# VHH binders against Phosphatase IMPL1, chloroplastic (IMPL1), part 14

Target 1, 311 residues: Phosphatase IMPL1, chloroplastic (IMPL1), of Arabidopsis thaliana (Mouse-ear cress) (q94f00)
Amino acid sequence: VLSEVSDQTRYPRIGAKTTGTISPAHLLEVVELAAKTGAEVVMEAVNKPRNITYKGLSDLVTDTDKASEAAILEVVKKNFSDHLILGEEGGIIGDSSSDYLWCIDPLDGTTNFAHGYPSFAVSVGVLYRGNPAAASVVEFVGGPMCWNTRTFSATAGGGALCNGQKIHVSKTDAVERALLITGFGYEHDDAWSTNMELFKEFTDVSRGVRRLGAAAVDMCHVALGIAESYWEYRLKPWDMAAGVLIVEEAGGAVTRMDGGKFSVFDRSVLVSNGVLHPKLLERIAPATENLKSKGIDFSLWFKPEDYHTEL

## First folded at step 4 (VHH)

Design a32 (framework vhh_8h5u_2)
Fold by ESMFold2-Fast, scan of step 4:
Structure a32 (fold): chain B 311 residues (1-311), chain A 121 residues (1-121)
Amino acid sequence: as target 1 above (311 residues)
Amino acid sequence: EVQVVESGGGLVQPGGSLRLSCAASGFTVSSGSNYMGWYRQAPGNQHERVAIIYSGGSTNYPDSVKGRFTISRDNAKNTGYLQMNSLKSEDTAVYYCARGYSKGWYPFDYWGQGTQVTVSS
């Protein structure tokens, strides 16, 4: 199911036009199993003691992340032993000649997980020749004493689901009535300063801007229609691969923050309900172009060497 | 398990140079969700950060060491470095390599055992 956004404001679709020899339904089955299996590992850890020392919390986060990753990798390898996998440390596993690249974030929102704050997820996306083909995100909700999950999924051309039910982006057509989301990296450079100014500007003209701390969750909230947009500089492929497909298949728009055609290997993303996309770009695109003039690098990154793409 | 092991400390004269090494395991020193830093602690003081390198290669230094210290990494060796030039007596401290992990703000770090750097007596 394609986006129903107005023709005059439509942006290029990023989802794969074909998935080759493996059906979208088969890819969906495996991405959902992989994300669910990782989420089961994370769920076992949500009620473990949170030690007061930084080291104790870091051990819990790292152990949980590694165990979740191992569980996800086992599912992917058992089903597709010859596929290429990009882990969150930028490590490449498998056959570089494969058309299929799995982008895995075994624990998105590690700070939130460390504090028991209910905004973190397991995110699994698979690309076909560089374009998102299937995706699943398992979001953790509730928090201490009432932990639960909800599962988001999508295939290219197949629409987006939350717990098996079709979802669609909001129909909000004015920034004044929008709830927006952004995120910030740790480095306080020109991109960080620029996004702080965008945060200030959009806070003034919208219903508010949230900073929740988990990119996959943020994108799924846009797809679900409970927020109108999310943008961030310098996200990595594993941060974005699943969420962007889920937004697009829910009827949303996905571009770079300069308004150009998005790929998972780009260093900026703007997702929205589609209707607001041109209005958001009026403020965001000039700011992003100015960052290029200041020497901020927006070239593709974390694309595995020899991985064939049709971007 | 995330581990870091420092080496290269010692006694050096004021104005001298020293290079510290940090051997990492359980994470990649150049990666999307990891960053690496050097911290120091003089007796009676809390740890202070002296250098950090982020996944994209950008670096940050406090004013006390800016222009004198350089952080770098070798991904093939999975090792980080701190090149310290124009050393001063106030640089005397135990130096620790630390790993941070996140796609955003994450204040938790793993610390190595430390390596002693002494500048003058």
Scores: ipSAE 0.011, ipTM 0.427, lowest interface PAE 8.6, mean pLDDT 86

Design a33 (framework vhh_7w1s_2)
Fold by ESMFold2-Fast, scan of step 4:
Structure a33 (fold): chain B 311 residues (1-311), chain A 117 residues (1-117)
Amino acid sequence: as target 1 above (311 residues)
Amino acid sequence: QLQLVESGGGLVQAGGSMRLSCAASGFTVSNYMGWHRQAPGKQRELVAKIYSGSTAYDDSVKGRFTISRDNTKNTVYLQMNSLKVEDTAVYYCARGYSKGWYPFDYWGQGTQVTVSS
């Protein structure tokens, strides 16, 4: 039963309670088409040469990201011409009065894509009044000579799917038996230093911590039950919007890294299989509070100025 | 078309102040923007960036330069105080791209700042 998987009594759910005038099924159809269309663009680029100069490699990544984004935007605009879209680095496209906000990451894991390492994705989420309503992530697997994809999807209250099959988080109940994931930005500030220390501590007490480099993939791996948790500071809405819904609908828990109620506009996320969530927060929440005391800003970011939210 | 246009450069005496402006066209100014500079014969270096409400500065300008954003004017600013002769450079604004190791994907044409002794 899906209600048993969700465990709403432990942590507040983040998924939208309603999707307004557009059905969850219709939102899912468009989210899946958008993610698939972007992934087709990325798949065309995976076998392009990687032995180019640093600038040429950077251009390949940027060109692929922008072509994927353009393809996704065309799908969204064709189906919902009045919806709001949050583009790269806070760029706003469309009607700011819309209740529907599309958060699009056309190429998550750009460093991995650049090297042909099989951990990158196309991620498309749509929010209703600030809360995730539907999501799809197309994960790239295999790597050179055997590229393939895995498609994840979810609607709020509808459960999570991988390639059309229901998925559920793991039942691992001890950190010492957990496989954990984290990520790091390229800025070496107090948040980076604090997360390096968390990485060291959790590496010692768990089965290991992975740093794979694609937030949407990492969250989907928690939803699939092949890892127990993912956390990272300074993620943006497009990094998180799809993955957090997929985790929650697979029965996982989603909070800020201080344990507070999460929104996609928050600057930290902790996702887990639910049962480990309090044990992880025992170590992560004090570290996050210490960052606040050092002046690290955790206020909401990238929320469009005129976008109405019911957070 | 997507463009960034810098303005406000010119000649200023050491110890003086100057404010550079960067106007965006073809897109709304993103919450991730940076100011770079390039002296003759040197590589471009990042001196200031703003990502949402968070700012960061190169040690050479920290405490003297302030980056800010005005959404209503679709413009990013660099306020430069206590200018030094070594701040002489062409200043470029750039749109941030936070994915991976190359953080900026669109660049302005640059504006010259010359600080006289």
Scores: ipSAE 0.015, ipTM 0.445, lowest interface PAE 6.5, mean pLDDT 87

Design a34 (framework vhh_8h63_2)
Fold by ESMFold2-Fast, scan of step 4:
Structure a34 (fold): chain B 311 residues (1-311), chain A 120 residues (1-120)
Amino acid sequence: as target 1 above (311 residues)
Amino acid sequence: ELQLVESGGGLVQAGGSLTVSCAASGFTVSSNYMGWSRQAPGKERELVAGIYSGGSTYYADTVKGRFTISRDNAKNTLYLQMNSLKPEDTAMYYCARGYSKGWYTPFDYWGQGTQVTVSG
């Protein structure tokens, strides 16, 4: 078959094929405004004093997260009063009959933010009938005394941008030449233990594995072509909705860690430059299947009960 | 509106057992970090137990091995099973909803509390 002979290995695209009655350009305008508005709140807080006590750091994170979320919600509600919103802080709000679901993380990388470590972001994605339609991530860079931001954006079928310039995934075709990224959840279960084993194995066979601590940043770095892959178990829709679209639109591949078709309501993600995706799955997919045999649940989660999806 | 309602407190003899419950409305217990804190008169509020959305648990050293935190997803209710109770466990017990972000587990909603009194 000509298609099989001429084409590279390809994974099902996750981006929305249509955006309904609202244009991709209009969705993009609002996701960018929402992410920028949240980022302005976060930027206000980057130079606040860092109390090293648990309570002091927790209070700073909570206050900043809530203020950023409120700012993002105001932008979304002002522009689309009938849309459904899934925020990590506020839960589910709005019209459950809407085809549009906004997935927001008002402060991704809270440990990094708490310490002033320059790897955190504001992440805003909008889904149409369960599929990513538009996305923006505002990444914080520089750190103390030189804070700056860079903005990532994408629309389904429209390509990916960083500060208005087109971006593409790397062309690296060997794991031994790859810089990889992973993350670890707060819960130390069998998935955490298994990913520590994957971290050790991939550290040994690649140029290194980074644990930066902000999922949206990690995915944007794959889209930008400065890392080859990112994977993590137990991510929520707000962790993934924007970043996965930005990776896909930059020419990357997105699947579950078992290699199956991804949705933002899945509990695992593997993003890559595409070329390395099969090689990564050779190791990651068996580990993920072993977790299923140990009783780890990988069913969909955080999908609003009444939200209509075409997954 | 989000609401947490504690119940099941009361007077219990030293060495006895008691279960306190927390009924949640307006959100799903299984989707959040949930905790039990206690406060005795003249003392600071102490986090005694927590349960993460994925089911992993935390216990303060003062209660570890004696208390068990659990949830019933169908009833949207959080429980604290307290065994081998000591007079020092006498306190108002508060249910709290939080969210987990890395090593941070801030609480954003609190219940009114339920009194547990352990007699010697």
Scores: ipSAE 0.014, ipTM 0.458, lowest interface PAE 7.4, mean pLDDT 88

Design a35 (from h05 with R97K D98G Y99L K101R; framework vhh_8h63_2)
Fold by ESMFold2-Fast, scan of step 4:
Structure a35 (fold): chain B 311 residues (1-311), chain A 119 residues (1-119)
Amino acid sequence: as target 1 above (311 residues)
Amino acid sequence: ELQLVESGGGLVQAGGSLTVSCAASGFTVSSNYMGWSRQAPGKERELVAGIYSGGSTYYADTVKGRFTISRDNAKNTLYLQMNSLKPEDTAMYYCAKGLSRGWYPFDYWGQGTQVTVSG
């Protein structure tokens, strides 16, 4: 038994056990084409002038997001006209009776894109009966004067790739040697304040905690082995669907922040290199349970009505 | 050039209803993620409701089932219909616009409208 497989067996796998009538290879081909097509649109916009006026910058971001989404939707619809699609805006296209749900984020890290900061991505995942089946994330790297991309991809049971090369999570086994990542939503409730406390605590005991601002990029960095963990409350399906499969297929672990079995429709995620997962949960799980006792709702969200799942 | 102007706040009795509105100019409401946040004295700012460009909505656990966010695209105006109001809903309510259609962050805010619930 390989160490990567052994680490994954500590926690329930989230990847789909089957992809039904469509092969994993065919789903991967289309999910990668969709993500790359959206990324081509975003790349056309990265060198456009960053106007000092708010209106000009807002228009650039909005126009780029819309154009990227339109490009991704065209690829998906052309290849699978009867599949269900959930976009970043929460808009649903198609029939909820489909077993296949596409979760797309046409521009993850819009604030970073607006500033020209090199931490944003196009993220496309496809679920089969609620479970991730195939995924691709196109990350933007370099920044002004040297923009480039790298492409992450995975299929359930097929492993994870970056630019065609197999990737694996790190083997770091102590929090004191870990580089950790988190993010924050605009829900200034008890979950937000609790995560600020977790950020402070983990900053004190690790090599540092980063707040980079693009969930798909953050998860891909864990899959690459250049960070050990990422966690965040209140992420939506389009924020997570691709990244969680890429982490799991790179040998990482994926759970809710209470340690329970993760679904794309859950309101919290903890991803890690596997080895550190129990150590991180020792602090994160009690904090999350305390939030439940305060009345914070962790029920599933953004699951399309009548979409059949095997969660 | 870009403006968000809230109105409709006021004093209301517990159990009552109130609608606040936000008139937008310099951009299109239907093309952006829009939301309502609130802040009570001594508390963190809380996002209570959001609406994506595609029309899907979000509600904070504290207001789910009682508040409804909507927009009138022809009037370029955002609304928050507040039902079954509680004293805990007392706050300054701010209209907000995101940089894109994304759920967060908001990067432009109105001046706010005060809602006070007695009882």
Scores: ipSAE 0.000, ipTM 0.386, lowest interface PAE 10.7, mean pLDDT 87

Design a36 (from h05 with N32T D98H; framework vhh_8h63_2)
Fold by ESMFold2-Fast, scan of step 4:
Structure a36 (fold): chain B 311 residues (1-311), chain A 119 residues (1-119)
Amino acid sequence: as target 1 above (311 residues)
Amino acid sequence: ELQLVESGGGLVQAGGSLTVSCAASGFTVSSTYMGWSRQAPGKERELVAGIYSGGSTYYADTVKGRFTISRDNAKNTLYLQMNSLKPEDTAMYYCARHYSKGWYPFDYWGQGTQVTVSG
């Protein structure tokens, strides 16, 4: 029962309070179809030959990512021709006056995909006036010789599902008993070095910190209750839009890494099982404030200029 | 829908200065890593300057101290200010949005603007 799951009510909920004229059920149907359609493209590519050279792997990754994106875009545009779409390459498609913004990551965990390592996903989220309304993530599991998928979904206020079953965050109440997850961006700046220090510190005080390599998978694992927290600096809206709603609807907490109210246009995310959230912020929030004092920019990014938000 | 349009190239005397510009549409220049690359005939393309979303910059050793990369968020435009120009700086200059997932490039390139340094 949800009453047994820690609900950090001092952290504002991020999910949309309404979805306007389109029902949550209709948004869920389309977001699930979009993610599944992209995942079918990715599944066709998982057994394709992996060239030993970097260039050969790059071609497979970019071709698969673009084909998955095209498949997802077709589903969204056929169902909602007037909605706004933000793609993983920062492309904006559609009507900027729309209240609905689709944030798509057609292949999250590209390094894992390239190596056949079983931790990558297709992630599709839709926002209503800047707030997550519906989400689906199709996670790839098993690996070479035994590929399979798990499907995660959520609507704002509707709870979270994995393969059609209700899921909830863990009840772990001490960092010393927690399995934590983090990730690292491609820029090796002060945020990167600060997160390496957090990785070391949390490794010393928890059961371990994992670096799995796919943000949507990481957030879904928190929602599923098999890890207690995930944090990362400098994620883009398409990295986060689906996963954060799935965590929140599974009973978890979602904030910026300074503890402030999160939006998908923020440059940091901390998700947790809720009960551990204040304990994690005791270490993470001061580190994030120190980065701001060093001039690291945490202003909103990738928000389309004319997109109306109620953030 | 994404476009990068370079301008400001031309003929300039050795020791002179020139600013090339890159007007972006379909995305915001401050939200991503942007770079300037150049290619002279018969040479490989060289990345000469870059600016990260956070504002930190990179310069190739060949241009360090002479070139400055900047952006104007209000105009959604990337700039390369080139000082103390040398004949060896003669090349086609390309603006690019360099976006990567892991190790894999997802680049958008402009059509380029020619810079010729005489003398």
Scores: ipSAE 0.060, ipTM 0.499, lowest interface PAE 5.2, mean pLDDT 88

Design b01 (from w03 with Y102W; framework vhh_7w1s_2)
Fold by ESMFold2-Fast, scan of step 4:
Structure b01 (fold): chain B 311 residues (1-311), chain A 117 residues (1-117)
Amino acid sequence: as target 1 above (311 residues)
Amino acid sequence: QLQLVESGGGLVQAGGSMRLSCAASGSIFSYAMGWHRQAPGKQRELVAKISGGSTAYDDSVKGRFTISRDNTKNTVYLQMNSLKVEDTAVYYCAAYTYRSGWEYDYWGQGTQVTVSS
């Protein structure tokens, strides 16, 4: 239908068109409570002594991560005993026949948390039939001697909030005036080396590229309008589920790094302020297509086996 | 703390088959799982890895070994076919988290595989 024709620069919305029998307001209430409850656990740990090791995570990091996850799980299970939950630490829990999937990252940015660097978050998103329905991210700011939090939230079609105030992406319309963000996974594969090339190229042509180390924070910074874009290969559903909805509801664009329609089970994400999205894809999409030609798999991953999706 | 327990090792003749199992104390859904081996006097080496539906193998075992996982049973398997004397080693199960930055590495105690001529 002509009346539904999108502009060439418009990207498909990823947010759920309906939330079924549970209202968006009720999902938001619980997702905010879950993220806040996890964040309270993390805040109790931010000033504890750290023992940095060369072999894996410190006890403080692992203990905090597990305690945050347990606190979040308790909130979700108490409110929705029949929902399906995917947590980074605990895996899959609950009823696989549920239309509602909770994607939980109880401590995003564990290296930053380990060092006391102020870029980490608690991230909670809920999907309805595979599509983001509600989200909250509690970002930790300030660092040693001045720790504080910033709370982001969104519902599909409801807009995005930071500390109760509506937020919108930036209006920056040129890459040379943009502050960009990217991240790198722990595997040094072809996707990693390709993204190092993109990092070099975009550093040269923009105001700078940041590598902050927490995907949920990075996406929330795009939604807040203090950065223009974030992209990364090899992200998992718990890394993305909340942040992508917050970006979209703040007026931003969300796609795969090849420009295709995004789902939280995709292996790449490009979020932006919308107006820069086509300009970013001019460089990112060919690099991503080259990875596919090298045999890199971009099929959906970490989708629970029996989870019904409308993707 | 995730605990991993290997089983299924033992003595087998060259050309034979053996299946190793690794049972985890909790959910493995969000972990990459791998099998490593260490022969006497050699460095521990990666044999096979499974992560997010993708598998990877060392060239020395490709086409002979198959890694698989059962997330409902929290178990990972290594099916070893056409075994060679050179496959003799202690085999270790490992679990890696997909976290950005610092990674978890959990290791089993190892199970001995001896391939006789």
Scores: ipSAE 0.064, ipTM 0.542, lowest interface PAE 7.0, mean pLDDT 87

Design b07 (from w03 with S100P Y102W E103S; framework vhh_7w1s_2)
Fold by ESMFold2-Fast, scan of step 4:
Structure b07 (fold): chain B 311 residues (1-311), chain A 117 residues (1-117)
Amino acid sequence: as target 1 above (311 residues)
Amino acid sequence: QLQLVESGGGLVQAGGSMRLSCAASGSIFSYAMGWHRQAPGKQRELVAKISGGSTAYDDSVKGRFTISRDNTKNTVYLQMNSLKVEDTAVYYCAAYTYRPGWSYDYWGQGTQVTVSS
């Protein structure tokens, strides 16, 4: 019954109402340990030489990504040997009959990591029957010569924390006073063109739109109250599972970009501080409906076959 | 490293059908999967792609070819119907990550499809 204690009333809550036989506190301990363990691997790599050749940078990214994923997988498997795991690099591992699905991004913002730009993260979320139950994101800050981290965490109904302190979304109530964030996928199709137009239009009417390049970081910045909204088409479950729970538990709103009820397996997300959500949807929802009318597929994706959901 | 192995190619008469299979050494669940082909004297081209639940096809094969995947078996298929002589090519299986510029695409060695008139 965790979502019933929330003050969020305008949009359906996405967080799990129960976590079954495993307590939210126990799930939180393991997601935090997993994210921390992956982040320690990434931190060892941040000061390695950045070769000017493509091959040297590519090898560093791949090696770091794989090592971080292996470290995270070891923590999850040691604690819950029969849980289902979905990772960006390793695909799907484990028992599809499990109610628990771990969504792991061992290095969100690989281009930023490659260049030493301080916007990348390790992101670990766990779902119970399709709904986010616990989450942790370790964000890398500072950059060359001053690397540090901050740790975000949340449980469904438990609130959101940054470095052990409670966080809340901003109270900004006008788009003209908002700092917004978006991202872009690799494929340059109608969804990409539509989001470029949204970027241009929102840049003109807000304090600005950022394209920072790490979805988990972007969502955590909304939860922290230093940005008002983030939206993007075609994010995968490992991009979203942790960040959406952290936003919701910080008092924010989470929907699809058409305004519909969000699931981690949807192909669009709009997160905000809540109060701006209807104002953002006035422009974003019609643009998203237009994409559907043009045949852009927004069906669920990356949901493991036979994984039981209450969506 | 993810290894891809194609099978099911060979000689077939025009108007016939053939199914290509691509078996992966590990999970393909987080990958987009595709089939490319290279005909003699031509550049390699995308034939069909499957990403999540969505499929895309080259105009020359729409209505004749169907791509499908079995994530439990880590296998992707290309069902080819109403084959034409112009479909003669080496067919390559590919797996793509969703990380632009830093992703590692995996390729099979290819399987020959020859369509006789």
Scores: ipSAE 0.098, ipTM 0.560, lowest interface PAE 7.0, mean pLDDT 89

Design b08 (framework vhh_7w1s_2)
Fold by ESMFold2-Fast, scan of step 4:
Structure b08 (fold): chain B 311 residues (1-311), chain A 119 residues (1-119)
Amino acid sequence: as target 1 above (311 residues)
Amino acid sequence: QLQLVESGGGLVQAGGSMRLSCAASGSIFSYAMGWHRQAPGKQRELVAKISGGSTAYDDSVKGRFTISRDNTKNTVYLQMNSLKVEDTAVYYCAAYTYRSSGWYSYDYWGQGTQVTVSS
């Protein structure tokens, strides 16, 4: 229908155009408090003994995840008793007629947490009618003997911050100068093998591809400008809701891996510094279309039945 | 703490059909749900998995078994058609949040339901 003249390729913004009756500043205040409160629970557990026994490590992860989720839920419910919440452990909680959906990941990067490897986070995003409105991610850094955190936050249209300082994606304009990130699910199907091929191809043409193991951290690293892109198949809404808004508000681009308009209910995400996005899609989009032709389902998932969206 | 309870097992003749149900004590919306089985003297094996709308099946049951879920009833089903004697096993319902085939998995399990397929 109508085209827009621009100096560089732009992708549809995913952030909410409005936040309804609750101001972006108020949503940000609560999302930051929620993420901080969960992170305090995780911080209490980072120096607990890493038992070599499989069940001992599993119990530590499970207990920490549940305690972090409970702490986040208490903050959200105390401030917005009528909002809808989607949590990994608790499923759906609250009023299904709410326009506000909180997507929480109380411990992203559980394998890294279990090993004391410094790449895990607490991630809290809130959607307004299906679109990200405010976000916070508390990243754990340092590792054993020197654990610290840094806090990322954003509101739709408000820009992105790290520890209160404005951040922006990198200006890297060539794949051969890029540091890229990806991740892999536990299912070793056609999507997994296709992404292993993308990992090999991009390793050959870039500065390297990392597999760090925490989606929220990976997206925040793109927003911070220390990596140029992150992509992964089959992430869930709680994996993505906060990180995608932080990337977009830092000046990055967010799409599905076929290049289509992204929602947190999609089964693929490609985030980048924007300028590299078309170059990345030249390789990623055909691979994703090939998966569709093989019968891999990319329809929306984990969208609560009664939640009204304007996607 | 999610509790899973299987039902619908029993004795059926080869070529017959059977439907298993798994009722959860809470919301299953954010979980991947699966059915595993364990035959005598064998390791427990994944039969079918559903995560959101995506399904996966073991090659031995593809085209014969169908997994489905009803999030409003917090229930998962396994429709088993064209049953073979080799399908005889205890069938377990499971919920996955951090499943990996590696050193660590985070799963909730039911207690199992016996399915016996005769000649």
Scores: ipSAE 0.013, ipTM 0.464, lowest interface PAE 7.8, mean pLDDT 87

